# Ledger of designs, part 4: VH-VL binders against SHC-transforming protein 3 (SHC3)

Target 1, 186 residues: SHC-transforming protein 3 (SHC3), of Homo sapiens (Human) (q92529r149to334)
Amino acid sequence: LGPGVTYVVKYLGCIEVLRSMRSLDFSTRTQITREAISRVCEAVPGAKGAFKKRKPPSKMLSSILGKSNLQFAGMSISLTISTASLNLRTPDSKQIIANHHMRSISFASGGDPDTTDYVAYVAKDPVNRRACHILECCDGLAQDVIGSIGQAFELRFKQYLQCPTKIPALHDRMQSLDEPWTEEEG

## First folded at step 14 (VH-VL)

Design p1 (from r6 with light chain K32N K57S)
Fold by OpenDDE, fold request of step 16:
Structure p1 (fold): chain C 186 residues (1-186), chain A 128 residues (1-128), chain B 110 residues (1-110)
Amino acid sequence: as target 1 above (186 residues)
Amino acid sequence: QVQLVQSGAEVKKPGSSVKVSCKASGYTFTRYAISWVRQAPGQGLEWMGRINPSSGTANYAQKFQGRVTITADKSTSTAYMELSSLRSEDTAVYYCAREYIGSIYNPSYETDYWFDYWGQGTTVTVSS
Amino acid sequence: QSVLTQPPSASGTPGQRVTISCSGSSSNIGSNTVNWYQQLPGTAPKLLIYSNNQRPSGVPDRFSGSKSGTSASLAISGLQSEDEADYYCAAWDDSLSGYVFGGGIKLTVL
């Protein structure tokens, strides 16, 4: 990824995730992101919410998803993906919408056959706590975006495997995601 | 509608090369990776490799490393698989398939990928 | 030999429940999701189950997938004659840096 790859996407907002992704199985994680996409799309005017009548969300999912933050919803943004972070900015780059360090991102989804135009990822930040961020990526761009995120994850994971002594054990990595976001005072 | 249309059947001699095409339509070609999978007669499916059409980056199964070349032409929305030094054992139906990336769990890099659309297959027969 | 292990054949009568197993390792099924493909005779494979247990549109609910540890299972309830096909499990393998398939199972409807 080098200096990173930049995409132009639409930010739809985020929804709080009240439970650690670490404590959930993969299937549940996926369901959470899908439900998050659905809820945010329903809440944002003009979002192509043509979500076919999904089965009512399980009570469990409803208990895991909190309030939505629709600040910047519907805005076209520049998304820069690197091994370091996901950076969300206004098109003129004057305003940072979010800068999520890769270590704070636990899960990313390119949707499913019914949500092919969306990317969702779960990140921790001081503003939104733990939240699922929803991106509208039209015309198959979602696959490029999730692919790039995946590459970033992979590179970091490989680095971890090569230097197990320098990077917290997998268990520690998972724990670090549950810890409150502390700005490493560099 | 998403479609992958492959080139026609090939008959090749041992030692020769074959190049199979896969034309994609109904979606933006550069947005999805294409994989190649083959199936020998009466045998199972075998993954050969993949390409990201946007970047042109290809990955190959170790078994085919050095013999297979996967390419993509963005202008024609066509992926290609070339297999060289053909042997009788290479007689198979070759499929292209569109790869879909679902979800990824960062801490363990648990991945969720599948093939959502397949070409009709191309029969390659290697005979002396 | 296929990286994922499936029995070579299974059979059932119409209306019966049939379960097809898929066994892998920590580098594939243990670390990644499992997909299932149906291949009718003389046709290309078709996605049947993705992400361990999700059904694409058009796949009947009588098909279900599950994953536990390094193993996966496809269950077919209310077996029908049209279900006669080959079934393949698949997953990404971290050690091989590639996709792997099961050997496939031929399901016969008696």
Scores: ipSAE 0.884, ipTM 0.941, lowest interface PAE 0.4, mean pLDDT 92
Fold by ESMFold2, fold request of step 16:
Structure p1 (fold): chain C 186 residues (1-186), chain A 128 residues (1-128), chain B 110 residues (1-110)
Amino acid sequence: as target 1 above (186 residues)
Amino acid sequence: QVQLVQSGAEVKKPGSSVKVSCKASGYTFTRYAISWVRQAPGQGLEWMGRINPSSGTANYAQKFQGRVTITADKSTSTAYMELSSLRSEDTAVYYCAREYIGSIYNPSYETDYWFDYWGQGTTVTVSS
Amino acid sequence: QSVLTQPPSASGTPGQRVTISCSGSSSNIGSNTVNWYQQLPGTAPKLLIYSNNQRPSGVPDRFSGSKSGTSASLAISGLQSEDEADYYCAAWDDSLSGYVFGGGIKLTVL
């Protein structure tokens, strides 16, 4: 257990995702998140990245992305990444802006070569439903952020796959007089 | 202008060690992991291990565990790979490569990352 | 004893379509994305395909990748003499906790 790792990043907004990530293949998930980054970069004044002409998105990608919410665009936030959640809060006031439990987060992506300062993730919450949330992680920080998110995903996934009740040698050495030991984060 | 520039070719005797350098420029060195990959003459690519320059944490392929040491010097933006107890089968071209993390799917943990920039390679010859 | 299996060679004539295969397991290609690297003679490898089927800038659209189950394919349409190279599939392997490459396939343009 621990409080996680914390980064200060810029929240650019979110775009509703009208299909679950489970219903899409990996390449489509990636294309959706990169399209979401591109749309936010075009809409937010002063966003970093390439401002080159790009091809219009495919009809399929356009049908999967809904309306954007830019109400908090450009807000500096503290992002805390743990195996339990991605927590977004104000840096000094300690107010929680959003808390996305790990089970509500389906996908995370770094940017393409033109948008390497961005990380996007798809999560559900009561306010935005399923949405792709866009973070600007300046000065090369994006790779640290996506790496930490990936570590949290991996650790949670591998704990689920591990079979702790199939370790009888540990119980024999412990000489347990009660139920087999099992500890799970609830 | 991302560049990875490696040290020059080396000729070594069996039982000795070699240390290859990889100097990074054109990006913030501590933000990207560096992998080492080798290629014996006429053979394919073989991943040896990696380092996170920020934390200094290294991970090694099991085949090289105990013989390889991968390090990074933040002050010079340089990664190093040292291979000990050299044998003739260690004759190869050794590459450094920068890792880029792309996308990650949480429910089944499907991961996507690749090597976006490579060094020019360092030829190491082990012979008596 | 490569973890990912590729045929050792393939050939084609200019203008043909060539498909290069790569076979893995549930711990690598089945669980993680596939990347492809091109190695021209005497040079370092270069990223050709990432995220199963995405092309970096500068890679022609006649290169395409796909993945199904534990297998992956690289297709080259309109084969050109400059495509003569070695091609490697690659993926992370969860069981080995390491990055793995195919044995490589030498493509000859006749």
Scores: ipSAE 0.599, ipTM 0.775, lowest interface PAE 1.0, mean pLDDT 84
Fold by OpenDDE, look of step 14:
Structure p1 (fold): chain C 186 residues (1-186), chain A 128 residues (1-128), chain B 110 residues (1-110)
Amino acid sequence: as target 1 above (186 residues)
Amino acid sequence: QVQLVQSGAEVKKPGSSVKVSCKASGYTFTRYAISWVRQAPGQGLEWMGRINPSSGTANYAQKFQGRVTITADKSTSTAYMELSSLRSEDTAVYYCAREYIGSIYNPSYETDYWFDYWGQGTTVTVSS
Amino acid sequence: QSVLTQPPSASGTPGQRVTISCSGSSSNIGSNTVNWYQQLPGTAPKLLIYSNNQRPSGVPDRFSGSKSGTSASLAISGLQSEDEADYYCAAWDDSLSGYVFGGGIKLTVL
């Protein structure tokens, strides 16, 4: 991805995820992100999501999703995707909303047929702890965004495979995602 | 409405090449990957390859590598599948399908992809 | 031979519950989600189930999908005559770096 790819999207905020993605099956992870999209879209005024009345979330999903942080909700942002990180900035690039290292990102979703305009990803950061971040990406842009994220994941995955000496066991790699975010004192 | 419209039936001789087109409409063509899947008479579905129309990057099934070329024309919102060195065994209905990326897990790269829209199919008959 | 294994045929009477199995390996069903496609005679495949157990809009709730380990299952409750079709499971395969399908199952409604 070189210096990365940049998209202009709308940030809708995030919602805390109280469980490690590692501890969940893939279906549950997907359900969590979809539910997160639904909840955040309902909470943010003007968010395009006449979400058809979904069946009430399972008690399980409700126990996994915590409080929403709607700081910067509704803001147009520059999203830069690289093998290193997802970087969220204000359009003037003066303010960083979030810089999520790729190692801190455990899951990404392009939504489902009912949420095609949204991208959600789960990341750890000092401010939000473990949270699902929601992006509004209209007109099919969501697929580009999730595709780019996927490419970044794939490239990193390949890099890990090529460097067997550094390949932490899948278990160890997954554990690293559960490590508290240490602010690199830059 | 999302539509994938494929080119008409083809009759080809062994050793020749066939190029099938898939015209997309109802969505932004560059935003979704296109896959090609074939089905021989009375047989199952077989994935041939995919293309990202935005980047032009294609991936192929190993079975077809070196013999299949998938391309995309952004200006016409059309994907193409060209199969060379045709054999009788290549007689099939060829489908294009739009790929939807659902979710991806890091770092294992577990994926959630599906084909949400399909072309009507193109019958390719290879006969001497 | 298809990478994913399905029985070649199944049958049921109207109103019955039928289950179609799909078996794979750790590189496909074991590590990736499973999709199901319905193919009516003479038509293109249609997405029936995505992400193991999700139904697209317009798919009746009598269709359900499940996944466990390296196997997946499609259940059809209240079988109807219109359900007579071929059904295919599909998944991404990490080892092949591509999509794989089951051999397909012909479901006959008696």
Scores: ipSAE 0.823, ipTM 0.904, lowest interface PAE 0.5, mean pLDDT 91
Fold by ESMFold2, fold request of step 16:
Structure p1 (fold): chain C 186 residues (1-186), chain A 128 residues (1-128), chain B 110 residues (1-110)
Amino acid sequence: as target 1 above (186 residues)
Amino acid sequence: QVQLVQSGAEVKKPGSSVKVSCKASGYTFTRYAISWVRQAPGQGLEWMGRINPSSGTANYAQKFQGRVTITADKSTSTAYMELSSLRSEDTAVYYCAREYIGSIYNPSYETDYWFDYWGQGTTVTVSS
Amino acid sequence: QSVLTQPPSASGTPGQRVTISCSGSSSNIGSNTVNWYQQLPGTAPKLLIYSNNQRPSGVPDRFSGSKSGTSASLAISGLQSEDEADYYCAAWDDSLSGYVFGGGIKLTVL
């Protein structure tokens, strides 16, 4: 697949997500990412003033988010978005901070009117399991980033739809394996 | 803070064209798409099309394809909508609006976006 | 004819709860989120509800949105005289590759 698009953004950290995005409706998925941004920003200096008037989250919303991980918090990173993955590296490209395959990413958000400088995405990986990752993207860059992530989702999804199985028995084999762009539970 | 300021009212004859401007300020112009929406007297809102100022790519509602041209000038942070072959039915208030992308659910490509800021509107009157 | 269907008008008295409906299809409300816009007399539309049920800063919490299947609702509790306006539902339509509005509903506060 193509080489992708690269941005320089700030990694703020992640917070564990205790439920699959498949088990939640769209509004709840969005509220989870908004709450995740708020919690990570409160734990990292620099953004807490933006949430001073924040309403308390519901008990259900609070039960879906787990522990935060602030490793690498505040680090500037190179984010590369391709149809294959989201790749996060140090600016000198010597160290991979994270690499999330597109099929492991279920949801992305550019935030809402009070979180316009943030992008959040929910992904599974062996270090953080299912977690919501928070990126700070200044000067309206968040809209470019979420737009590029959306393009990667769309292109991968359309490629899957254009390649239907031609063998009837293979349909059972495909059902026993991971399907593209589908988040599996557990 | 974020502002979209449109050009003034226009009176046009049938068969002519009109070009409405929308000057953006308070944000980085190339980061957000701009939509155009019109409202005829006593009628509802009608989406006309959009422009991505960074790429220059425009999309138009089928009803206006072939008559509308939407452009953007990065150097002046201004979007334009030009409507040709005007008829009396094109008498309306024309709005520009900034698009905001919210959330995207990957498995079904379910997406969420809205217009967070609107221009004041430009009245275009088409009369003999 | 609007792609999204709204009743043409509604009314209520101060303090009452009013519900405004919006009906769509699987290609719009069924596949994408619903937004609501308020248009006060003589002014540009203003974002009232986004992402089905979220309020921008400055919108009172007496306004609430919901979505079920291919239908959406805007509820206004504690109706006030300043709520007299036109209300539009809107969503992206995948089949039309475009943003669509309801026909608008004029809310009158008696």
Scores: ipSAE 0.537, ipTM 0.768, lowest interface PAE 1.2, mean pLDDT 83

Design p1 (from r6 with light chain K32N K57S)
Fold by ESMFold2, fold request of step 16:
Structure p1 (fold): chain C 186 residues (1-186), chain A 128 residues (1-128), chain B 110 residues (1-110)
Amino acid sequence: as target 1 above (186 residues)
Amino acid sequence: QVQLVQSGAEVKKPGSSVKVSCKASGYTFTRYAISWVRQAPGQGLEWMGRINPSSGTANYAQKFQGRVTITADKSTSTAYMELSSLRSEDTAVYYCAREYIGSIYNPSYETDYWFDYWGQGTTVTVSS
Amino acid sequence: QSVLTQPPSASGTPGQRVTISCSGSSSNIGSNTVNWYQQLPGTAPKLLIYSNNQRPSGVPDRFSGSKSGTSASLAISGLQSEDEADYYCAAWDDSLSGYVFGGGIKLTVL
């Protein structure tokens, strides 16, 4: 994955995640992203309606999700995936909606069997803090997108293992990719 | 509806090869990888390898490296598994299965990876 | 020998709760999620549990999964005759760079 791969997807919005993904087990992380998809889809017209007749979420799941941000909801966007970041841009590429460095992304999901057209990822940025970002990916494209994100995660993870002594002392004590440096470049 | 339909049963002699087909329908073939899994009589499931139809890249379990070739034909939405230098121990039912990537936890690269649809299986008997 | 270890068989009566174990290592169950597959006689396997404890649509809620360390468990409550099948645990194995299965467990409903 060189300068990146670009997909055109629909951005549905994001919802704040009030707990670190590190503090949750894997299945709870998956449940959080599924609930995030459900809540954002309920708020966006033209959602596929895959979540009609769903049961109410547990009090635990409800307490982990905060306020939605639907500012760009429903917009077709360019998503560029590289080993450095996930970039979300408007179709004319003149506005960056979000730029999430790989160190700021903790979790990505291609969805459950009920949500196969969605990709969700949890990342931190200055505008939304820790939030789950929801992408609608048409006609099986979600598997290409999650596969590319996974490849980026794997390459960064293996690169880190190959050169652990090059990490600054402050980086050596970092335990979570969800917690940005005090000198974050943005 | 997603469906994987495999070729019919085969009887082979030791030393020959077999090529099993797996025709996919009901989804965009190139968006999902296909794995091959075998099951010898009275035994469990054994993963053989996989192919990404869009790139043509295949990966094989070490046990089968050098004897198995997995390919895909985009124009017919068909995956193939060819096993060479057959031995009696290769007698098994051979399944194709569609891969699904669920979720990935970045800090430790913990992955969630399963087979959501399976072919009906192809019985290969190696006998002399 | 299977990479993941399961008991060869189990049995129960209708209405009973049955628990099926699966043992692995740090390179598979310890590092990656566990899936469970059900194989009815004469049929291909089908996905029963994913992501350690999640059920696909159409799988009854009497099936539940759990994972602790390098071990996993499938529980079947309210056992029914239709649950008679072979059950396989599975996971990706980082050291083998491949998907691995348990040896399978034959569940008999008496």
Scores: ipSAE 0.590, ipTM 0.783, lowest interface PAE 1.2, mean pLDDT 85
Fold by OpenDDE, fold request of step 16:
Structure p1 (fold): chain C 186 residues (1-186), chain A 128 residues (1-128), chain B 110 residues (1-110)
Amino acid sequence: as target 1 above (186 residues)
Amino acid sequence: QVQLVQSGAEVKKPGSSVKVSCKASGYTFTRYAISWVRQAPGQGLEWMGRINPSSGTANYAQKFQGRVTITADKSTSTAYMELSSLRSEDTAVYYCAREYIGSIYNPSYETDYWFDYWGQGTTVTVSS
Amino acid sequence: QSVLTQPPSASGTPGQRVTISCSGSSSNIGSNTVNWYQQLPGTAPKLLIYSNNQRPSGVPDRFSGSKSGTSASLAISGLQSEDEADYYCAAWDDSLSGYVFGGGIKLTVL
């Protein structure tokens, strides 16, 4: 990925995730992100909510998803994806919406067949705690975005496999995602 | 509507090559990877390889490495699969399929991929 | 030989519940999601289940998928004559860096 790949997407906000992704199975993780997409799209005006009437969410999913933060919702943003982070900025690059270190990102989703224009990812930050962030990526761009995120995940994973002594064990990596976010004083 | 339309049936001699086309429509061609899957008569599905049409990067199953070439023409929204040194065992229906990336779990790199749309298939018969 | 293992055939009567199994390893089903494809005679495969247990639009709710460990299962409740088809499980395989399929199960409705 080098210096990273940049996309122009629409930020729709985020929803708090009250459970650690580590404590959930893959299917549940996926369902959480898909439900988050659905909820945010319903809440944000102008979001192409062509969501077919979804079955009511399970009680379990409802208990895992908390409050929405719709700050910056509907804003066009510059998304830079690298092995280091997902960086969300205003188009003029003057304001940082979010800078999520890759180690703080646990899960990413390109949506389902009904939500193909959306990307969601779960990250920890001091403002939103653990939250699922929703991006609107039109015209198939969502697959490029999730592909880039996947590539970043893959590269980091390969690095881990090559240098097991220098990088926390997989178990430790998973545990680190549950630790409170502390600003690394740069 | 998303559609993958493949070229017509082929009859080839052993040792020759075949090139099958897959024309995509109803979506932005460069945004989705295309996979090729074959099925011999009365047999199961076998993945051959994939291509990212945007980058042109292709990946192949080890079994077909060196014999298969997958390409994409962005200008015509068409993917191609060329198989060389044909054998009788290569007699099969060949399918193109659109790949969809679902979800990814970062710590262990668990992935979620599927084929959401398929071509109608192209029958390739290799006979002496 | 297929990387994922499926019984070659299954059968049931209309209205019955049928379960189709798929077994893999830690490098495929154990570490990635499972998809199911239905193939009617003389047709291309169709996505039936994705992400272990999700149904695309148009797939009846009598079809359900599950995954546990290195195994997956497709359940068909209320079996209908139209369900007679071949069923394939599939997953990404990390060790092969590619997609893998089961051998397919021919389901006969008696």
Scores: ipSAE 0.882, ipTM 0.937, lowest interface PAE 0.4, mean pLDDT 92

